# VHH binders against Phosphatidylinositide 4-phosphatase SAC2 (inpp5f): the designs that were tried, part 1

Every score and structure here is a prediction.

Target 1, 352 residues: Phosphatidylinositide 4-phosphatase SAC2 (inpp5f), of Danio rerio (Zebrafish) (Brachydanio rerio) (a8e7c5r167to518)
Amino acid sequence: YKIFMDSDSFYYSLTYDLTNTVQRQGELGKSDQPLWKRVDDRFFWNKHMIKDLVDLQAPQVDFWVIPIIQGFVQVEELVVNYNESSDEERSSPETPLQEPTCVDDIHPRFTVALISRRSRHRAGMRYKRRGVDTDGHVANYVETEQLIHVHSHTLSFVQTRGSVPVFWSQAGYRYNPRPRIEKGERETMPYFASHFEKEVETYKKLVIINLVDQNGREKIIGDAYLKQVLLYNNPNLTYVSFDFHEHCRGMKFENVQTLTDAIYDIITDMRWAWVDQAGVICQQEGIFRVNCMDCLDRTNVVQAAIARVIMEQQLKKLGVMPPEQPLPLKCYRIYQVMWANNGDTISRQYAG
Positions, changes and structure headers below are counted from each chain's first letter, unless a header gives other numbers; antibody chains are not in Kabat numbers.
F, E and O are the ipSAE of ESMFold2-Fast, ESMFold2 and OpenDDE, as the mean of both directions, binder to target and target to binder. V2 is 0.75 times the mean of E and O plus 0.25 times the DockQ between their complexes.
[cut] marks letters that were taken out.
Atom coordinates printed by the task and the answers are left out, and those that the model quotes come from them; centres of patches stay.

## First folded at step 4 (VHH)

Design c1 (from k12 with W104G; framework vhh_3k1k_2)
Fold by ESMFold2-Fast, scan of step 4:
Structure c1 (fold): chain B 352 residues (1-352), chain A 124 residues (1-124)
Amino acid sequence: as target 1 above (352 residues)
Amino acid sequence: QVQLVESGGALVQPGGSLRLSCAASGFTFSRYSMRWYRQAPGKEREWVAGISSAGDYTSYEDSVKGRFTISRDDARNTVYLQMNSLKPEDTAVYYCAKVEYSFGDSGTYQYDYWGQGTQVTVSS
């Protein structure tokens, strides 16, 4: 399916539903309804066009509305060739990545696609109002899907990010202002519960990864989150805290492996969606919901690390990646650029 | 093609202040995390401060916390280090670095691309 970019952050396809993950598309089944009636409403950015179609009462025009998402899409074909990466000098990264123009039939290859879908419900920048609102929607909500395609096999792994779902804000009076909790636990609970009830209905189980600092000014938000999770007491929620500041001090992102090693069993148990020409082989049994105070660089690094672990497991199962050695460095360079572009695009939408 | 040019180093008295600048060219500045390092004679190069690509995260070495502030101006492709309450121990050549990411065998890799440096001397 061909995907088009209408502007710097809007994507559409004439034939593929960009608003739904591979797993959700399978769950919806075959339908005679036009694409725009089957979409995930959270990510349907041109939804306002529905009003015109309803007002016209003309079923023949129902097929004219093309669903548009806001977010990020990148697709790359990677070739598993150990000879071409060994001569690369890491001190010369100024050389642009060359898109492969030749098909190499002797080496395994796979397609990686990365799709991020920004929620329309809390769109725009919210300097003073963050967190959850009275409709149960959270600020900065994004669903990110990583797809692997090999021959007839399509594999999908989905994660979400979003603001801590309590009522909180930041004062606009100082550089890097101190965050504030706006409502107590009792007043917050109906909206916190509304958010997670919707998430559990969609994703079944949630593993919360909280990247908010455990010390200093951000601690108040992390403490409020943990208290609400404990009070809510939903067995479908697992809470994990990781002190990004302590472990990734000095921008040493290799320390994120401490987190992925600690949750390796959780990652493996979650599994991934897997479909082929015969149908569904496997389903993802839950989702990671990753948050920091602003859901920017920290969240992107953690999601990329989790997605890399999943990709390696998927490629080993498909026989594309050898069990005794990692992928060629060139593959990881392309993968890193894809995730960096994802993070930069999302941060630009929220920070500038 | 990638070029980092540090400036602002000088001789200052203890307790003084300096603002270092690093002008970047040859890459899309707003997409990269930036760091400051320093190296005193006979010592290894040490990390001083870092700022994320989005500017939402800053980090500092313990000995400079509360005295130094890192910031960036993406419109000018420049990263800054504001140094207050300078001590003789802060005497070093200060280097600006671009952080490059890579995901490899053991996890996420980092690469730093250094400029030529700017000399800061704190002496009476």
Scores: ipSAE 0.000, ipTM 0.370, lowest interface PAE 11.4, mean pLDDT 77

Design c2 (from k12 with F103W W104S; framework vhh_3k1k_2)
Fold by ESMFold2-Fast, scan of step 4:
Structure c2 (fold): chain B 352 residues (1-352), chain A 124 residues (1-124)
Amino acid sequence: as target 1 above (352 residues)
Amino acid sequence: QVQLVESGGALVQPGGSLRLSCAASGFTFSRYSMRWYRQAPGKEREWVAGISSAGDYTSYEDSVKGRFTISRDDARNTVYLQMNSLKPEDTAVYYCAKVEYSWSDSGTYQYDYWGQGTQVTVSS
């Protein structure tokens, strides 16, 4: 499928449903319905076109409406070639036991696609009111799907991010203003529950990764979040807190490995969606819901780290990546740039 | 081509204040985390402060925490270091760095690009 950018940060495809993950598309089954009738309403940004065209008595409305998402799309083909980064000018690269006549001259290849879908609910720029609203929608809700394509296989791993689902606010005129809780715990309960009931219906199980600082100004939000999780008491929610400030001091984001190592079994047990020409092979069992105050840089770094662990597991299972050796450095450079672009695009949409 | 141009360095008395600027060009500034480092004669370069690409996270070396503030202005492609309550020990050449994150065989690597530096001297 071919994906087009309608304007900066808006994406569409004439034939592919960008609003649904690979797994949700499989759950919907084969359909002769137009794309716009099958979409995930949360990510259907031009939904108002349906009403307008129907109201105007437009002929063949199904022909006129193409679903558009707001967010990010990037697709890259990666080549598993351990010799690719060598400086070869007047120096012979050492490939001692990899001879073209005895070894396949064609290196393994795979496609990585990264799709972020911003919710149309609570769409808008950064302002005072954050968190959850009275409809159970949260600010800055984004679904990010990482796709791996190898031959006939399509593998998908999905994560979400969004504001901490309590009623809170933060002044927008200062860079680091003090956040405030706007409603008490009892008043918050039904709206917190409403948000997670919708999430559980969609994703079945949720692992909450809370990146809000354990000390200082952010603590009040983290404390409120944990209290609501405990009060809600849903066995489909797992709560994980990671002190990002303590572990990633000095912009040393490689220390996020402390988190991914600690939750490695949770990551592995969640699995991924796997589809081939014959149909569904495997399903993702739940999702990570990653939260910080603004769901920007910290969230992006953590989601990228989790997605990398999953990608490596997927590529090893497909035989594209050796079991005891990482990917070539060039592959990781391209991968990191893709995730950096994702974070940059989401930040621009949020910050205004 | 990446260019980082530091400015604002001066001779200042102990207890004084100074604001350093770093003008960036040759890359999409808003996409990258930025850092300030310093190097006194005969010493290794020391990390001083950092700010994330979105600006939602800042960090500081313990000896400057509460005295220095890092900020950025993406419209001007500039990162700033506001230095207050300066001490003789703060005397150094201050460098602006662009941070790149890349994956390696052990996880995420960081690659820094350095500017020419700007001299800060704290002396009576």
Scores: ipSAE 0.005, ipTM 0.448, lowest interface PAE 9.9, mean pLDDT 78

Design c4 (from k12 with V99T Y111S; framework vhh_3k1k_2)
Fold by ESMFold2-Fast, scan of step 4:
Structure c4 (fold): chain B 352 residues (1-352), chain A 124 residues (1-124)
Amino acid sequence: as target 1 above (352 residues)
Amino acid sequence: QVQLVESGGALVQPGGSLRLSCAASGFTFSRYSMRWYRQAPGKEREWVAGISSAGDYTSYEDSVKGRFTISRDDARNTVYLQMNSLKPEDTAVYYCAKTEYSFWDSGTYQSDYWGQGTQVTVSS
């Protein structure tokens, strides 16, 4: 499917539902309903146009409403080629070999797509007010889907991010503004529960990865979150706290591997969505819900690390990646740039 | 436009010392982590050392630990690599690299912003 950019932050497709993950599209399946009736309302940014067209009794409304998401889309084709670029450049096209060895000339390739969908609920409405609201919506909620495509196979892995779902705020115009808790635990619980009940309904199980600092300015938010999770006591929630500053000191990206190694069984058990021409092969059983307070870079780094572990498992399963060897560094470089662009785009949208 | 200019590479005897410099421009230097990489003939580019944006943390590849020291001077927009007890195996072109703004990366990924490199040769 062809995906169009209306601007740097808005995306649409005439034929593909960008509001739904591959797995949710499969669950909606053989519906004869027009696209706009099947979309995920959370990510349907031009929803108001539906009401206007229906109210006007516009003919053929089904052909005129194209769902638009706000967020990020990037697609890259990657080639698994361990040959040095200098050797390729020395190859003379003027003396081509008529019968090159087929094995040496065949390099596996795959497409990586990264789609981030910002929730239309609470997006940009209150820069001071974070957390959860009385409708159970959280500030800065984003669903990120990583797609791998090889021949007829499409594989998908989804993660979410969003504000810590308690009532909290920061003063917008104060130097180094400190966060504050606006409601106690008892007053918060109905809305905290509302948020996670919706998440469990959508994603089945949640692994919460809290990246809020365990010391200093952010501690009040992290403490409130943990207390609320413990009081809520939902068996569908797993809570993981990771001190990003402690573990990733000195630019040790490999220390994020401490987290991914510690949760490797959880990552593997969660699985991924996998479809081909015959239908659904596998489905994702849960989701990572990653949060920090106001530094979106931490969330992006952790999600990228988890998504890379999944991608490597998927590529090994497909026979695209050797089981005992990492991808060529050129592949990881392109992958890192894709995730960096994702993080930068979301950060700019959050800043309003 | 990001520019990185390495200097200080030379021919030195085994056991010698050398200091590499990387002058940076086109970005707010004090807000970015910096790394050194090297590439020997016929080998892949290898991460050597990294320094955090605040300069309070450093990291090194195992073969250079205790021999190399990375540092930075934000007033001069320069990152340095002090190389002591040089070995023939340290012979390579040394590259300065800017890390991606939104990522912590100690060398698992390569940077998009590279200098031209500076040649270090250790021979007897």
Scores: ipSAE 0.000, ipTM 0.158, lowest interface PAE 14.4, mean pLDDT 75

Design c8 (from k12 with A54E; framework vhh_3k1k_2)
Fold by ESMFold2-Fast, scan of step 4:
Structure c8 (fold): chain B 352 residues (1-352), chain A 124 residues (1-124)
Amino acid sequence: as target 1 above (352 residues)
Amino acid sequence: QVQLVESGGALVQPGGSLRLSCAASGFTFSRYSMRWYRQAPGKEREWVAGISSEGDYTSYEDSVKGRFTISRDDARNTVYLQMNSLKPEDTAVYYCAKVEYSFWDSGTYQYDYWGQGTQVTVSS
């Protein structure tokens, strides 16, 4: 499970397939195929290297091709220790959150890993072209997987983000140029359908969370998206619109909670992937597909909130977290920093 | 209570090097990701570099990749930005920031700054 970073935001592992979720790795089973033949092509950033090595008939080509993803990886071990927050009589020594050299076997522990995989399709997107292309690929597509590991148990929850899959552009030479629709509904439909047919094949059910502003300059994109979803009429798609600016004015905690409370049953029914030494216990039956137009922070905030609800459900099932008590504040602080780092890294990749 | 104090800014010639420091106090430094930003005259503040809480990964804006290195010293509660091969376009006031994702107000990012940053000028 050793994960390496080679230059900014590129990651690889010699022993682990970073291109596939835990669930997809289980679906592939055992194979004599080299790792690179089993990887998810969408996230295989050095795929071109295979053709060059094959063309040269280089010996050991399968040995030298290690899949590299572009995105984000962070792994943290968290200790569930409620007693650390209760020592209010210790005034002089600071109680550092970091405990570097001592292992405490008294308290439950779990590992959280966060992996974001940027699609190699549309990586060199032209300035004016957003949304979907004629191959059914969308701009700024990222798959984010949150892993929880406790003893022999591995639990996984996956979400995606990407551009609104219509043909749209932002024309202009200043920041915040006004968006416009480039194709009508009939011309758009084959490519819109191609995108979602691939998504449904991969993830089974899609819950679309549209964070595009419902007023102002972004409205044209949100309106086009909803209209196209309605015309497509696929029962595997559920459409949820949430006006982030309307509901999150003044940066109120309750507004993000309003969304997660409203979709709580959908979150719970989707479940998560769960494997142990005996095999598969549970599968994720669907995925959230979250989008905004040009504020990637909105998407990250919403995905983090959903992933937190899932993590708490998973930890309660494992007996790591009590059913009627939140995690220690120290655990949430580390978790929040992990998601902040994820959002920052993805924003860099989107802007560059 | 949170304080971030930037230092090390100076006038340097193109191609020169400079190391910026940011001394942090009022929070548990080792548990937060730290970032550097800069703001040139007449431009918006832009992100320059970031470092994780554990220091095990770093990230950079494309225009500074290969030239700038972010690092941290948790024993001294300090984050650093080593700047090499400086260009006139690197001229800016440099700020450090504490990064935290908050669930208490709206789940948005919080950035804490202290003072006016540190001025870097690259000119002959």
Scores: ipSAE 0.000, ipTM 0.141, lowest interface PAE 13.9, mean pLDDT 75

Design d5 (from d1 with S33R R103E; framework vhh_h_nbbcii10_fgla)
Fold by ESMFold2-Fast, scan of step 4:
Structure d5 (fold): chain B 352 residues (1-352), chain A 127 residues (1-127)
Amino acid sequence: as target 1 above (352 residues)
Amino acid sequence: QVQLVESGGGLVQPGGSLRLSCAASGFTFSYSRTYSLGWFRQAPGQGLEAVAAISGSGDYTYYADSVKGRFTISRDNSKNTLYLQMNSLRAEDTAVYYCAAGEYWLTELRPSEFDYWGQGTLVTVSS
């Protein structure tokens, strides 16, 4: 497939539905309907054009509207090679076009793709109205899908991020604005429930990873979230709180491995989507819904760490990677850059 | 109160071996597995040079081309200690060696990526 970037983080493809995960595309089955009729409405940024074209009574509107997402797309082809010396690039300006190559033929290869889809609901700057709205949509909602492709196999792992789904805002200070809760638990519950009912319908089970600071200025939001989760009492929700501030006390690092080790069984039990030429082999059984206060920096690092654990399990399952070895260093460096680009792009979309 | 203390430096003849240790306090390796740890050196009249680094997981290591195959970096989480085993030492390895701790990701081994530093230990290779 071919994916195009239409400036400033809008992406489209003429043949591939960027709005749906591999798993959702499998659930929709084979269809003769044009892409725009099969898309996930949450991520269909140019949906308004369809109404305009239909209102104009344009003939064969189906080929005039290409679904566009806002977010991030990066695709890399990687080689599993543990010999640092032999995998060094060795090129000169005079390298002939037709010279035979015998390098890297013996090493497994795979494609990794990272797709982030920003919800078209709740567009706007992240320092304005936050949380959930009266339609059950949350600020800063992004679905991120990591794809692994090897031969005829496509494997997918999906995570979401989004604002804490209570009614909250920040004070109008330039320097570190203080958050405040705008509605009580009873007034919030219908909209909190609406958000999670939609999420459960789409993803079946949710593991909430809350990275909001458990003390200081962020505590009010974290406390409100936990109280609302407990009152909602939905067995499809698992709540995990990771006190990022306490763990990073006095140092500028993420204790991300501590978190991924603590939830390793949850990560493994969630599985991943697996599709081949014959169709769906396996499904992802749930989703991580990760948040910090802004759903940007801490969230991106945590999602990258979880996705790495999954990718290594997938590559080992496919026999592309040895069972007792980590990802090769060069693959890991490219992977880090991909996830850093993802985080930077999402941050720019919300920073205004 | 994060503190790193180097030991094991000294005078050695060319072709000899030394083992440097870095004892960490103010955090434990089991709770701080995400810390990247490294060794840097400064030769007389030269700038600070990266020597070796190890990721928080221990899965990834970096070595400068000048030391690759001769030096081995390792960590012992039970002893909260970082090690640098230096073999086949050369006169060019003469430097003050610093232990450093910092960022989770080893995307580029620069001094600015490390937040905490030891006082340094002198290694002199001469005959």
Scores: ipSAE 0.000, ipTM 0.158, lowest interface PAE 15.6, mean pLDDT 75

Design d6 (from b4 with T34F L106D; framework vhh_h_nbbcii10_fgla)
Fold by ESMFold2-Fast, scan of step 4:
Structure d6 (fold): chain B 352 residues (1-352), chain A 127 residues (1-127)
Amino acid sequence: as target 1 above (352 residues)
Amino acid sequence: QVQLVESGGGLVQPGGSLRLSCAASGFTFSYSSFYSLGWFRQAPGQGLEAVAAISGSGGSTYYADSVKGRFTISRDNSKNTLYLQMNSLRAEDTAVYYCAAGRYWDTELRPSEFDYWGQGTLVTVSS
């Protein structure tokens, strides 16, 4: 399968459905339908072309409509090797010299791919009105899938991000304007419920990770969100609040580990999708829905940390990484760059 | 320890150009992909204003509407230095310019998201 990039971070493939996760492709079964008829409508950016082609009775219309996503795709092949630093090659004069054998030179390899799919609903440049709309769609909605491929095995872990699904706004012409709630709880509830009913139908269970600051300007949005979640009272929703600014102040990325350690059982219980030539081995049970107000990088940092925990569990389960060791430093640096590129691309799409 | 040191400020005539530099130590641009790097300014008697920012990877940039098309933010990973190229300078650009670094890309360039700040460098646009 080949994946192509067009202008403005649009991606397509002639043979692979970029709009569906590995798990959703499995749930659709083996379909003889053309690719464009099997796609997830949320991420099908060129859908409007179909009406014109059908109306024109164009021959082989099913052959000419290739689904295009807007978002991000990066694929890397990584080697599990603990013997070398990513920054420097070093040899110690005190380390006994040993002649390497061909067996000693063989290290496990795996492919990691990162795919982010921007929703076509509420698409466009940054708007003063944020949050949920009357159709139940939220601003800044993105589905991110992390894929691991080893030999015949394909493993997938999916997360979503999006605006807090209440009616709120923030003026964009000042560098730090105060957000406002535009509708009360009763008026908001049908649209809040509509959003989460669609999410539960798609992902079954949601773990909400709210990264909105619990103090200052953002607090009004966080308070409104928690209030709506409590009033909605859906047993398929779990709510987790993490004061990102309080815990990760001073460029302490390692403090995100406080969050991942606290929810480790939730992460592990959610599992991942796992497929080989014989079929489905395992399914992901639920999804993390991560949000912040306007700092898209906080969301990206948290999703990267959760995805890393899952990847390390996946690699250990596949036997390509030792159970007592973390990811090799060289792999971790490439992984960090992949997730940074993901965050930068999503930020550009929503900042104008 | 993270430290930012600014240079390149001075007196310039209207319509002129200046390049500001910010030398970073205690972290690297190439390995700190999540860092946000930016320029803020404060004119006499006014509040702090966001001018421009670049993501830690260099993939995304932000410019205030007042400087868009005139100013360019860039970085040199080999020198671990952030730059602000200021062209077509106006009297309104007169301010103390601060280099700032934060761990998070913020579309609003909120000062609260920037943990480290330089000492500032004065830019005076006058005949």
Scores: ipSAE 0.000, ipTM 0.232, lowest interface PAE 14.5, mean pLDDT 76

Design e10 (from b3 with Y103W W105Y; framework vhh_h_nbbcii10_fgla)
Fold by ESMFold2-Fast, scan of step 4:
Structure e10 (fold): chain B 352 residues (1-352), chain A 128 residues (1-128)
Amino acid sequence: as target 1 above (352 residues)
Amino acid sequence: QVQLVESGGGLVQPGGSLRLSCAASGFTFSYSSTYSLGWFRQAPGQGLEAVAAISGSGGSTYYADSVKGRFTISRDNSKNTLYLQMNSLRAEDTAVYYCAATWGYDYELPSEDSFDYWGQGTLVTVSS
């Protein structure tokens, strides 16, 4: 994993394809083609260089084209340690603390990586870029992959976010800006269908998690979305609505558990991608497509909660975590920081 | 009991500066924050207007076009306090300024129906 940051929000690697998930890389198989010819076009931000290099008849195009994504990358090594006595600064003579000996294999270790890939198709700021366009692309479309690495095992879980795929906007009015539906259901359907046909082709099955408020100013968008899903009538789509504001008003992060408990069977049935040195062990069956109005803070909180449920299942399956214990507090705190950084980065790229 | 208490309002001359503070109690600011915070104002005879908002982590901000470049929103998680630095004040900035908070809010155009907790307001008067 030799991943470099070109700037705060742009990432590249000379040897690894950052544009494809572990599962998509496996599906593509081993190829003798240069990296840039195998990338996922949606996340290939410097694609425009290819035409220029071809036009110049450059013989070293493979040298000159390094795929760059816009988004987020963070990698952390975590130790599963339930020992409560690790504060050397608080060594009190009255209560001597017993420190464990330093041995590498006393506690299990695992690596967590978080990669978010922003689509190049709707690069504008949120104020001017909402909903779906006439090419079937949606605003703030981001694919987020959470990786767990233990010894020879690599496990991957992927989610997407993106604007509600209808034609909608919010005016820059000074007082109580209200979202508006710009096209009716009939005119919207070809573009709505185009978006989901591409999604189904890529991910096979989609579980839509809609977090827009079911009351107040956001209701018009949620109602439009549900109507369009019902009219489209694709058996590969499952629609889940969660009134985030109603359920989470004045509540702690842990209270997103109401949602994750309600969809626990869906989360578990989706599984995850799992590869080792012998090859593919398991595949992820479908994907969560999470949205609110701008797909920023609410979406990030929900995706983090779902990804945490998956991570704990993965770690228990690998024997890294005991089956009846939660994630150690220190691991959870680092995990929360990773997801907070992810959300902040996406917000800066879309909101300003 | 979630409470927001504004301070720093008062009379200021056109072109002057003023800093508003909002002290929060009943919940804790954190970098992995569950709460988004904002400033709204209501001028005499007008409706409520969103002025500025800041995400839980402080990584994203919103500003109304009327204040962009003049006002700066910030938060200090260690002091559990939200700030609004107001520069180059104009007569049209005269309003009651309200501090507001909401949990897990996406960084959209802020509106009064999106925020759960509100302060009592502090009056800012820009006049000679």
Scores: ipSAE 0.012, ipTM 0.462, lowest interface PAE 8.6, mean pLDDT 78

Design e2 (from b3 with S33W; framework vhh_h_nbbcii10_fgla)
Fold by ESMFold2-Fast, scan of step 4:
Structure e2 (fold): chain B 352 residues (1-352), chain A 128 residues (1-128)
Amino acid sequence: as target 1 above (352 residues)
Amino acid sequence: QVQLVESGGGLVQPGGSLRLSCAASGFTFSYSWTYSLGWFRQAPGQGLEAVAAISGSGGSTYYADSVKGRFTISRDNSKNTLYLQMNSLRAEDTAVYYCAATYGWDYELPSEDSFDYWGQGTLVTVSS
């Protein structure tokens, strides 16, 4: 796929619908409709261009309008080669070197793509736009899709992030402000419900991962969220709280593994989208909706960890990676850079 | 155990340059999402202030208005080291400089409450 980057982190493709996940493209079926009629409205940043052209019944409007997303795209080709990952296996010049005896040494290869789609509905600075609005849209809403491609196989895993869907703000001092709840539970419920009804319609089942601190300044937001979820009582919602600061301080890369281990059955049950030349092999049955206060650094860390668990399962199932070995260090380093770039790009869109 | 050790402090003349280093042990600087890192300083008789911060990949940075354009924060993940390159130093830059690390920094103005690990500090004196 040929994907192009424009200014201000806008992306487009002449041949691929960047607004829809692989699974949503499959769900739309083999439609004769032009690309722009099939796009996901949430991520269609140049939608205003369509309205006037459709109203004028302009001929070949599908030729003139290419859907543009705002967010992040990175694509990497990775080689599964364990020999490249060890600095300690390089011996001194005095040790015998291996003579290559075969010219057909080909290691398995796969493509990883990471696509983040920022919602157009609540575009703006995080300090001015928090929580849910009266249209049921949430601040900082981003859909992130991780794609694995090998031969004829395309595998996809999707997660979302977004502000805690209550009415809340940070007011007074502009830096390190204290969060406040702006509306009570009764007043909040129609808009909270509107948000999750739209999410359930799109993703079927929703696992909420709340990373808001359970103690201190953030607790008021976390408490409001949990109470609203309990009052709403939707069987398609699963609520998971994780005290990110408590668990992730001083524990290195295993900190987030405590969370992924705890929700392993949920991850396994959710599955991933898988398509080949013959069509759909399986579908993702739900989505993780991850949040902290700003949905930036903590959210990115957790989403990366979940996506890595999925990727390793996908690669092992495809026979690209051995079942009893971790990802090669070189692959892991590139993967980590991709997710860091994702997080940094999203944060810059909301920073002053 | 997580430990941060600052080095590179000392006496420097106004208009001079100095590079601070912070060596991290007990954890690895990954390219991705491990630790956000920052520099804080405390001038004699003053409170602690944020100077600069850098995200896990190095893609996002913060600078205090007083140092913007003069100081550059960077990290070398292969060496597990954070740097602060200080140019055009002024007498007002005299302070103890602390290296700090945290998980889950929200990219707002860094505060001491948002950073979990701290070095012991290195003294920078800008004087003729």
Scores: ipSAE 0.000, ipTM 0.309, lowest interface PAE 12.0, mean pLDDT 76

